VHH binders against MKRN2 opposite strand protein (MKRN2OS). Designs and how they scored, part 24

Target 1, 223 residues: MKRN2 opposite strand protein (MKRN2OS), of Homo sapiens (Human) (h3bpm6)
Amino acid sequence: MHCAEAGKALIKFNHCEKYIYSFSVPQCCPLCQQDLGSRKLEDAPVSIANPFTNGHQEKCSFLLRPTQGTFLREYDGRSDLHVGITNTNGVVYNYSAHGVQRDGEGWEESISIPLLQPNMYGMMEQWDKYLEDFSTSGAWLPHRYEDNHHNCYSYALTFINCVLMAEGRQQLDKGEFTEKYVVPRTRLASKFITLYRAIREHGFYVTDCPQQQAQPPEGGGLC
Key: E = the ipSAE of ESMFold2; O = the ipSAE of OpenDDE; V2 = 0.75 times the mean of E and O plus 0.25 times the DockQ between their complexes.

## First folded at step 18 (VHH; framework vhh_7b2m_4)

Design n6 (from m5 with D31E; at its last look DockQ between E and O 0.76; V2 from the best seeds 0.00; counts 0 for: pae E 4.0 > 2)
Fold by OpenDDE, look of step 18:
Structure n6 (fold): chain B 223 residues (1-223), chain A 119 residues (1-119)
Amino acid sequence: as target 1 above (223 residues)
Amino acid sequence: EVQLVESGGGLVQAGGSLRLSCAASGFTFSEYWVYWYRQAPGKQRVVVASISSGGRTKYSNSVKGRFTISRDNAKNTVYLQMNSLKPEDTAVYYCARESGWSPFEYDYWGQGTQVTVSS
């Protein structure tokens, strides 16, 4: 019964000179209780997309999920993340102390980094074979697992680099890959989680409008 | 419209030098990684060098110590200084913009410029 809430967007709207976040636009402002029905187009609510996706629907992608629990419920921002690579059928290849696993489920709430574009037909046709051949290598046997050096992240990155090399492209080190592709998405996810949890607890979340800080006090011209 | 236009290619003798330019337009140049690729006749296109938005550079082993990638954000241009050229460097050289979303995604390419190194 876990997965149903993971796909809902949040709503941001302006009222009472504040930004108000909620799961849906309420009938009345939670701050002043005024009816929100007659909103001017200028005050149209903005949808905040859910950064989490069903990893099994994300083909040829790099996936992140909490090792324990889910991003929206249990993740505390410090917990270890598990990493995987999807094939063309949504099977998630991932490496742990138990070796390479092929998961058909369990990644329903993930951060995804699409690796291949839909127009990359040639690579897509070879993707599953590359991933399987790579995964069956003796390099990824269970006894070779090391938390610091030979782990789920190194498995995924090594695979990506193998494919990049085969395509005559530039390989990436861990720092480069993390900075370029992981950090932006995890930051977005973190913000979303904060909003989501606040709304879940209180029904809404309120922030100051940035524009109110920038208006210098109109110097009241002492006439 | 986003455009990348390579220039500076030509015929040069072995041991000579060329400077390629990639002029960018239609986007915030300073925010993107730019790559040089080359494709020799009958061979796969391969990366030569890259430069980050912040100016970090990376080179293929085949050109390390000989080629230098640089960027001028005020001119929206990336350069590839090629020194000590070899016949093996003969190729069409392409400039590419990385999309920033995937390590496999280059969303814009130039038309390429021919570099020919004679023995």
Scores: ipSAE 0.774, ipTM 0.914, lowest interface PAE 0.6, mean pLDDT 92
Fold by ESMFold2, look of step 18:
Structure n6 (fold): chain B 223 residues (1-223), chain A 119 residues (1-119)
Amino acid sequence: as target 1 above (223 residues)
Amino acid sequence: EVQLVESGGGLVQAGGSLRLSCAASGFTFSEYWVYWYRQAPGKQRVVVASISSGGRTKYSNSVKGRFTISRDNAKNTVYLQMNSLKPEDTAVYYCARESGWSPFEYDYWGQGTQVTVSS
């Protein structure tokens, strides 16, 4: 096993008429054991896009993370997910049974759905005020928390719907928002997690056809 | 190339009716949400109706009960039936296709069709 230890970006390269996935270009091909020194690869290695981002560097975005642990290490597709909304400084506003939290850390491995677009500059100036005012209303006190209808997801979506309405846009229910914006991203994340773990456990992963498909989280739910 | 073409606008008396059409081409029409917006002079564009890929409809409060959005996937067309028209409905009406990546973004807009409702 060569240079396949944790934390590195994923790459894909061609050798032995296969696509080989690994954390780095190994010294020897894992299939045929030939040396992979400079210029031994037919095509340059390709970096695989990471679907996760540091949520504290995302402005005005809807973020998704596992309630406990991280996507790459612990997420099994069944664990509860937690959501929040970033302000313009990357502070993550999120609602739980403890009320609205304003997290400066803990969201470093998140799925991000950007909310602001270039034509929304007036909203950028008011975002932090709107989010803070929304969050300090009596609707989001700890004792009002309820797992199914008044939770982290309903908090985030209610805020999004307030902004959508102010911008003259169609509001969305939970099913609509999830299907349109969350599921496509969790499918990509699921595929990446599967690939990452296979490489971590075996040093590499191989295919002979270049099919890359994101899969939805298995049995997992939004909080 | 993706295109959305509105038609059916015009001048109508208050209390009258119009049917707007939005002809779509260049994409798998049945997979997209489509919206009708309107823009009165000097005002921002605002949504009046939407229809999901599965046919579920929504309306703004100002048009509920008077406007009906529908789609015909065989003809790649979305319709807006506008009944009991009021002078306040005077605007340019636009058809828009949804973005798959952000709730605040739309990928494509039509050219618009003018609806004028005389008092």
Scores: ipSAE 0.188, ipTM 0.579, lowest interface PAE 4.0, mean pLDDT 83
ESMFold2 (binder alone), look of step 18: mean pLDDT 80; pTM 0.804

## First folded at step 19 (VHH; framework vhh_7b2m_4)

Design o1 (from n2 with S52Y; at its last look DockQ between E and O 0.69; V2 from the best seeds 0.00; counts 0 for: pae E 2.3 > 2)
Fold by ESMFold2, look of step 19:
Structure o1 (fold): chain B 223 residues (1-223), chain A 119 residues (1-119)
Amino acid sequence: as target 1 above (223 residues)
Amino acid sequence: EVQLVESGGGLVQAGGSLRLSCAASGFTFSDYWMYWYRQAPGKQRVVVASIYSGGRTKYSNSVKGRFTISRDNAKNTVYLQMNSLKPEDTAVYYCARESGWSPFEFDYWGQGTQVTVSS
């Protein structure tokens, strides 16, 4: 699907001493035009996991999305990101100048950082209550919103730190949380966006292999 | 396989000192934040101190100024120097590794070492 569908898998395969990225193994190599067949590749194709997920299917997670538009279609790597926290039903609690919103939609293309872990079973039963009670406090009224110091990110991180404290764990400042858990995921997402867009526009994307060898002899069968 | 092995616990009088060690193996030790936790009988396991991969440290309020966490990346070892010990410090002390993917995910724990501080 052209505009209505996201989440196509990406693959990487090796042919003509290049890494070739595409949505599927093509019938013919896009570089040399030789018939590939599923069993003629030197190495098995490698699947590249989609870093984006439907945030409304993520329980007890920290989510990121672009403030404007979507990751795959519009994100330029420099625009601001909006964040929120899911409850156990995939409702995304997020703070803006309009106060705390409880979104049932709008986060279908998100980066997700899971928060709840299996050894926190009692927390699953309390998560929705903790999040709701936290969200109805006077600290998150609309008029308290401030772009730099009292915003969507500080709301989400403050909640995370409340849960960390309740679990006897180390609290984190914004820099620590961002560098440890957010940046690695946004770097992966940025690389994926670049590949996805190139493949969608050109049909494939090519990089050099780790070992740069002379090209194998050209010729052979056509597709 | 990942292993964390604590040592150095024991019985000590109030005001005394102990040094705990955690020998780590099976992973790239220098990449991970490492932690000391403790658990007194019947209580929740709680953080005592943490040390970043780059050497920055944090401490719980109850141990600031008395305990020092450190690491030796060449020996794959985390230390906890415990000075001016109090009976309230009596607990099993655990070394822990944080996964790097979620702040709530501690994927490996040592078996613990008992520290008992008598009056």
Scores: ipSAE 0.518, ipTM 0.817, lowest interface PAE 1.9, mean pLDDT 85
Fold by OpenDDE, look of step 19:
Structure o1 (fold): chain B 223 residues (1-223), chain A 119 residues (1-119)
Amino acid sequence: as target 1 above (223 residues)
Amino acid sequence: EVQLVESGGGLVQAGGSLRLSCAASGFTFSDYWMYWYRQAPGKQRVVVASIYSGGRTKYSNSVKGRFTISRDNAKNTVYLQMNSLKPEDTAVYYCARESGWSPFEFDYWGQGTQVTVSS
């Protein structure tokens, strides 16, 4: 029973003119050992959102996960990512050298990109059928798999583009989709992973407070 | 409050030109992809053109070579220059902001401006 340790929430608080990150607010500052109980409202801890989600709970979404391991444990930032598309029931359709797979599990720690809006009722009703019809096409047979051009990413993107076209929207190339939707999320994930691992190892992580750019002194209007 | 206000629509003869404007307010305009959509009577709303802050543009095949999308970030305005207009271009034109979170998410729309091209 791999207790999916639901990724511990991270918090950030300000003390000693630093940002301190931890899994919880400690009683004492790890830097100066002062009691943190009497904090000003301005020093209230801020929760850092977990960028990872259970992919099986993300309906009609594009999902990313490491091909091996998990983002928080084994992912080194260079390993290959596997991608998939969820149906309305949380089944993840994904394409590999084995053909199109339909996963009911294995995507519990994923980066998600929602594809349908809640108000897209017509598409949502047809989503599962469309995804199945798409996936059973001869285009996605195992022997047609190619690592560089005909892979998990092209499968997902081709499906997305079919849906975009059906909705009268612009199609996206790989670069556009990656830049717009994947890269921002993977950057956030990377930051989170760094913080998470540091905190796990040391109990806390410290960064400098962004210097409030001193607003240039409002030039005293010469009366 | 986020607002998008279209202007510049009207009646024009086939072969004529129009310039649409969309004035944006209430957000950091430069950070968003802006879109022009159109909806003809009895038809679905379809994308016409899009532009990113960096000036990258994309056009639908139906308007490619005739329409030009541009933006002025200092004025928080996106434009659609429409040349060689055809009766088929008759539609309500809408300005939209892409949320940046999903390929399918447009979180703000203008009220639209009517473009009518007479034969």
Scores: ipSAE 0.526, ipTM 0.793, lowest interface PAE 0.9, mean pLDDT 91
ESMFold2 (binder alone), look of step 19: mean pLDDT 85; pTM 0.851
ESMFold2, look of step 21: ipSAE 0.445; ipTM 0.796
ESMFold2 (binder alone), look of step 21: mean pLDDT 84; pTM 0.848
OpenDDE, look of step 21: ipSAE 0.495; ipTM 0.779

Design o2 (from n5 with V34M; at its last look DockQ between E and O 0.72; V2 from the best seeds 0.00; counts 0 for: pae E 2.7 > 2, grease 26.4 > 24.2, SAP .677 > .668)
Fold by OpenDDE, look of step 19:
Structure o2 (fold): chain B 223 residues (1-223), chain A 119 residues (1-119)
Amino acid sequence: as target 1 above (223 residues)
Amino acid sequence: EVQLVESGGGLVQAGGSLRLSCAASGFTFSDYWMYWYRQAPGKQRVVVASIYSGGRTKYSNSVKGRFTISRDNAKNTVYLQMNSLKPEDTAVYYCARESGWSPFEYDYWGQGTQVTVSS
């Protein structure tokens, strides 16, 4: 039972004119060793949201995970990502050289993109049927798998586009979908991973405070 | 409060032209993809055109070459120039904002403007 160590929450707080990141607020500042107990409200720690989710809890979603390992542990930023689509019950449909798989586990640390909105009741009721019908199509047989053109990403995107079309919505090519929905989330994930690993190794991570651009002095209107 | 207000609809003869406007307020307009949709009587609402802040545009096949979507970020307005109008273009036209979080999420819609093309 690999207790999926739910990725420790990260916090950010301000001290010594720096942003300090840690898993928890330390009693003393790691930079100056001053007690952090008497902080002003303005210096309250901010929680950094974990960009990763349990994919099996994300219904009707597009999911990304590393092909090998996890984002927080083994992912080096260059490794291949595997892609899937969840049904209404959290089963992850994904396409590989073995054909379409239906995973009940293995996506516990994933990046998710919600596809259906909660108010899309009609589509949600048909989602599982559409996904199954789509997945059992001869188009997604194992022997048709091709790494560059007919792969896990094309499977997911083709399904998404089928749903978008059915809803009279804008279809997306690979570039559009990647730019709009994947890249922002993977950037956020990358930042989080960097922070997480640094904190794990050193206990904390320090960055410079963005210089509040001094608002130019409001020119005193000469009365 | 976020608002989208369409205008410029009306009655036009086949082959004529109309320019629709959608005035946006209550958000940073330049950061969002804007869409035009239309809904003909008894039909499903369908996408007509979309435009990003950078000016990239996409059109449905039914309007490609006839319609032009544009935006003025300084005026917080998206436009739909409709040329060579056909009776099949008769619909209520809606402006929409994409949330940017999901390909299925349009978080704000206008009330729509009626376009009627007579034969």
Scores: ipSAE 0.594, ipTM 0.836, lowest interface PAE 0.8, mean pLDDT 91
Fold by ESMFold2, look of step 19:
Structure o2 (fold): chain B 223 residues (1-223), chain A 119 residues (1-119)
Amino acid sequence: as target 1 above (223 residues)
Amino acid sequence: EVQLVESGGGLVQAGGSLRLSCAASGFTFSDYWMYWYRQAPGKQRVVVASIYSGGRTKYSNSVKGRFTISRDNAKNTVYLQMNSLKPEDTAVYYCARESGWSPFEYDYWGQGTQVTVSS
């Protein structure tokens, strides 16, 4: 499969002095009903990056998903998130009151923070062993689980910090990791969810033009 | 576009002091966490000290109490004050800025400055 302006893509285009979001380029502007044909070729629609991915296709990554349901259908933006770490085969290691689970499914709509980088090739060869050895230690037994201080997030971050130390890098506490790597992604996800739901419900979503132009304006005064 | 330039390295006797500087350009300096790393001959490059955008500092155990990282946001400069230097501190010292997108992503690095501590 390859993208060929599929109707499932989320796009943005300019018309009627507004930014208009939709699943596909409509034949007519939803605001003024003017034909959007070849006249708008230079103003081609911009694809909006999907912040969600199938986590089981992500190698060596930190994943987030809603504890209940899915992001696009059920997530309210305020409920707790569950986290895990993928091995090189897309198996998601995650810690809960049941101990460390090794999930082959259930993470198909996840936010992903890639951990392995191209220059860490030697780490890829050892990742699965490190993650498994870490996960079988006594620290992550079911009875040690505690909602506030010894939970899915502390499990994942402790592993990440072990890898950071092995790579000679500074360890991070939860606040530092969350602020730097998680919040920017959840903010993008929140905006995408808003757009997706509005487009599903109303066919499109509209925002005002951005502040003060720094670029030369083009064209005439069409609606 | 992003540029980090270290200076202040040199040869010093054990017990001496040295102050490294890192001049930064091409980005909003005050928003970024900054680091000093070092690489001893034949060894992995490892973090020595970190200074966060809010001013909090962290140090490796091998330098804690002897080294001080600081920043001057008005001059876009990070410093490393190194006191009570030991031969084990001999290394190339690098200034670094993290990418801000992944904890393991390639950081921006300076060219490095050599510090040699003679016994």
Scores: ipSAE 0.391, ipTM 0.773, lowest interface PAE 2.7, mean pLDDT 84
ESMFold2 (binder alone), look of step 19: mean pLDDT 81; pTM 0.822

Design o3 (from o1 with R56S; at its last look DockQ between E and O 0.77; V2 from the best seeds 0.00; counts 0 for: pae E 3.4 > 2)
Fold by OpenDDE, look of step 19:
Structure o3 (fold): chain B 223 residues (1-223), chain A 119 residues (1-119)
Amino acid sequence: as target 1 above (223 residues)
Amino acid sequence: EVQLVESGGGLVQAGGSLRLSCAASGFTFSDYWMYWYRQAPGKQRVVVASIYSGGSTKYSNSVKGRFTISRDNAKNTVYLQMNSLKPEDTAVYYCARESGWSPFEFDYWGQGTQVTVSS
């Protein structure tokens, strides 16, 4: 029974002219030991959203996970990421040297990119068939797998581009898709991982408050 | 409130030129990818051109070499310069903002501007 440790929400609060990150608001400031009970509204804690989702709950989505381990535990920022596409039932289609796999589990901690809009009913109804037909094509046989050009990413991107084309939209190359949709999310994930691990180790994490650039005093117009 | 307002449409003869403008407000314009779409009568809305936040551009095959998309971030405006117009270019042209979260997500659209190219 792998207790899906539901990724603990992170919070950020301001004290001692610092941002302090923790899993929960402590009773006392870890820096000055003052009681945090009487907080000004301006010092209200802010919840930091977990960038990771259960991929099997993300329908019609592009998914990223580490090839080995999880983002929060073992991922070192350099390890290879595995990519998949979910159907309407949360099955993750992914391509490897073993061919196209259909995973019902294993993607519980993933970065997700939704592919369909909720109002795209026609495509949603055809999504599973389209994904299956695509996946059973001779293009994605095991012996055609190649690490650099014909891999999990190219599988997912090719499918996405087929859907975009069917919708009369512009196709995306690998660079475009990566820059637009993958990189922003992986950056957020990286930040979250850093915070999460630091808090796990030390109980809290502290950063400097961005100095509000003091607006230069509006020069009092000499009347 | 986010707003997109197209302008510059009109009637033009084949071979002529038009410049469309889309004025954006209510958001950090520079952070978003902007699109021009068009919809001809009885046809589906199709992408014409896109411009990325970094200035990269993409065009549909039907307008490549004739149309130029550009943006002025200081004016919060995206433009579509249309040259060598053809009757087939007759459509309502729409400006759209891509949400940046999905390849299929456009969260705001303009009302459109009519372009009519006469033979």
Scores: ipSAE 0.360, ipTM 0.706, lowest interface PAE 1.1, mean pLDDT 90
Fold by ESMFold2, look of step 19:
Structure o3 (fold): chain B 223 residues (1-223), chain A 119 residues (1-119)
Amino acid sequence: as target 1 above (223 residues)
Amino acid sequence: EVQLVESGGGLVQAGGSLRLSCAASGFTFSDYWMYWYRQAPGKQRVVVASIYSGGSTKYSNSVKGRFTISRDNAKNTVYLQMNSLKPEDTAVYYCARESGWSPFEFDYWGQGTQVTVSS
């Protein structure tokens, strides 16, 4: 059984001096019931980028997913997130109390932070070997797992810091990595989840144009 | 258009000091983490110091206590004060801006300024 795809695309269009969000341009405006053919809209509809991707199609990336469930259906914005590192084949290496797992499925709705850049050709050839060697170290045995300081996040970040050092780059602590690369993406994801669920439940969502802002809820704790 | 222009390099005797400057333009300078890198002949380009948008600084172990990175957001300039220079500090020094999306992605580099430290 194949894993689920990420959700539908969202659009935004202007009508009745409001921003209206939906999965597609409806036949009639949900507020005034006028026909919405393209000549009735002052501005063309705008697609809202889906912040989620199939993590198994991402190479050499840091991935986030909810520890339980999926972002669009179940995530409450407060629950812990699980993290992992993809190899060049989309296998997700992740550490838990059960040791390092090498998942070929389960990450189909993930937030992705690309790690490898095109100019790092030598590292691409070595990535899978380095990740495997790192992962078979005694440091990541199941009994060494500890919720606060030796967990899925510390596993992933330690590997990232090894690669950063090999490339002559500045190492990052958890706070720095999270604030710079994770939080901006989880904020975008939270906004998308809020809109997606409102549209799914009510058929559309409306805000005042142009000064209203969707508020991103908290992105939850990281593993 | 984004530009980073280094200046202040030159020849200096061991034990001496230099101050490098990097003039930035074409972006909201105060929002970005800024870096100094160096590349000695035949060697990999490596980080020397970084200064975050909030003002926090980090240094490589080889320069801690000798070099100081700073920024002046009013002048859109990042500086590297280099004291107690050693021949091993001889390199081309580059100013760099991180993209903000990946820890491995630097989207703009300066042309570099040569620092040569004589015995």
Scores: ipSAE 0.319, ipTM 0.737, lowest interface PAE 3.4, mean pLDDT 85
ESMFold2 (binder alone), look of step 19: mean pLDDT 84; pTM 0.841

Design o4 (from o2 with R56S; at its last look DockQ between E and O 0.67; V2 from the best seeds 0.00; counts 0 for: pae E 6.1 > 2, grease 24.7 > 24.2)
Fold by OpenDDE, look of step 19:
Structure o4 (fold): chain B 223 residues (1-223), chain A 119 residues (1-119)
Amino acid sequence: as target 1 above (223 residues)
Amino acid sequence: EVQLVESGGGLVQAGGSLRLSCAASGFTFSDYWMYWYRQAPGKQRVVVASIYSGGSTKYSNSVKGRFTISRDNAKNTVYLQMNSLKPEDTAVYYCARESGWSPFEYDYWGQGTQVTVSS
């Protein structure tokens, strides 16, 4: 029973002119040891959303996970990422040297990119069929797998582009898709991982408050 | 409130030119990909052109070399210069904002502007 340790939410609060990150608000400031109970509203803790989700709960989505381990535990930022597409039931279609796989588990800690909006009923009704028809194509046989050109990413992107085309939408190349949708999320994930690991190790993480650029003094209108 | 308002449509003869404008308001215009779509009578809405904040552009094959998408971030406006117009270009043209969260998500659309190209 792998207790899916639901990734602990992170919080950020301001004290000692610093941002302090932790899993929960401590009773005392870790920097000055002052009691944090009487905080001004301006110093209210802010929750940092977990960028990771259970991929099997993300319908009609593009998913990223490490090929080995999890983002929070073992991922070193250099390891290869595996990519998949979910159907309407949370089954993850993914392509490897073994061919197209249909995973009912294993994607519990993933980065997700929603592909269909909830109001796209017509597409949702056809999604599973499209995905299955696409996946059973001879194009995605095991012997055609190639690490550089015909891989998990190309499988997912090709499917996405097929759907975009069917909808009269603009297709995306690998660079475009990566820049627009993958990179922002992986950056966020990286930051979260850094914070998470630091807090896990030390109990808290501290950063400098961005200096409020002093609004230049409103030039006193000489009456 | 986010608004997109198209203008510049009309009747033009084949070979003529039109310039469409889409005025945007209610959001940081420079942060978003903007799109032009068109829908011909009885046809599906299809992408015509797109432009990023950095100026990168993409065109459908049907309009490549004839249409130019541009933007003025200071005016919060995206343009579609249409040259060498053909009867096949007759459609309602729509401006759209991409949400940036999904390849399938356009969170705001204009009301559209009619372009009619006569033979």
Scores: ipSAE 0.456, ipTM 0.756, lowest interface PAE 0.9, mean pLDDT 91
Fold by ESMFold2, look of step 19:
Structure o4 (fold): chain B 223 residues (1-223), chain A 119 residues (1-119)
Amino acid sequence: as target 1 above (223 residues)
Amino acid sequence: EVQLVESGGGLVQAGGSLRLSCAASGFTFSDYWMYWYRQAPGKQRVVVASIYSGGSTKYSNSVKGRFTISRDNAKNTVYLQMNSLKPEDTAVYYCARESGWSPFEYDYWGQGTQVTVSS
């Protein structure tokens, strides 16, 4: 997709003892062809939350995107994910075999994990300095890059742990951070991708009542 | 309504012990990671110990070996056993529930209980 942002909104409604997903409430039920006036639905339609956001509009956040392509168009649930940290201006600092990049574009369809709380006023003032100072360290030179142990994920998590320590909080290892904050979001993203693609290709998607839940992407590489 | 209520604070001589309790209500207690924080006057609130839903524990370096966090899911309560107390442990101690959505997001805090350790 040439558009980098997430596509149309999704809805879910209940009819014919099925959950039906679509971009909008259709005039007629796609299964039984009955008119779907407001009094014909058992429950009000529910909007499905969009798990993707424009990362360049996110301040002070951990972002994930596919290393190649976009989530909605190309991601297969198994491909490597790339990660980065936004500064207060939406510039995405990310580490690769080419060193630390400071991207002003390319992250328009991202999963975002916020890294500031409302009462962290002093940290916001220092964020850009901390991130820049961290990023100019010799630890993140291009020749230091290694796919398994010194990659985009370890760069981002090391920075997050520096901020956690500055805020008097416990550090998190990769497993803890991934299982607690990343996997739930990638599980939601995987379900959304499945629904979005099916609706775009076929006009709607149907599950038995209650709704079947899409699985999170299986541990794809994060750099 | 979600509530966290700390108790068990007080004045203790150096080398003494206290046991703090945090009574939780209004949510499925066994599903959440729970934390103890402390805040000394004029300083930011810092983590002391955490206990995950499965019972695994972590401690800050300043309290490791002296403090023990535990939980009783039947009583919806988190405890902090504080031994070998030092004047540097003087602070308001808070119980917190983590949101599970962001590492920097806690959605509920207790009101705090004062611990004062005298020479």
Scores: ipSAE 0.039, ipTM 0.445, lowest interface PAE 6.1, mean pLDDT 82
ESMFold2 (binder alone), look of step 19: mean pLDDT 81; pTM 0.811

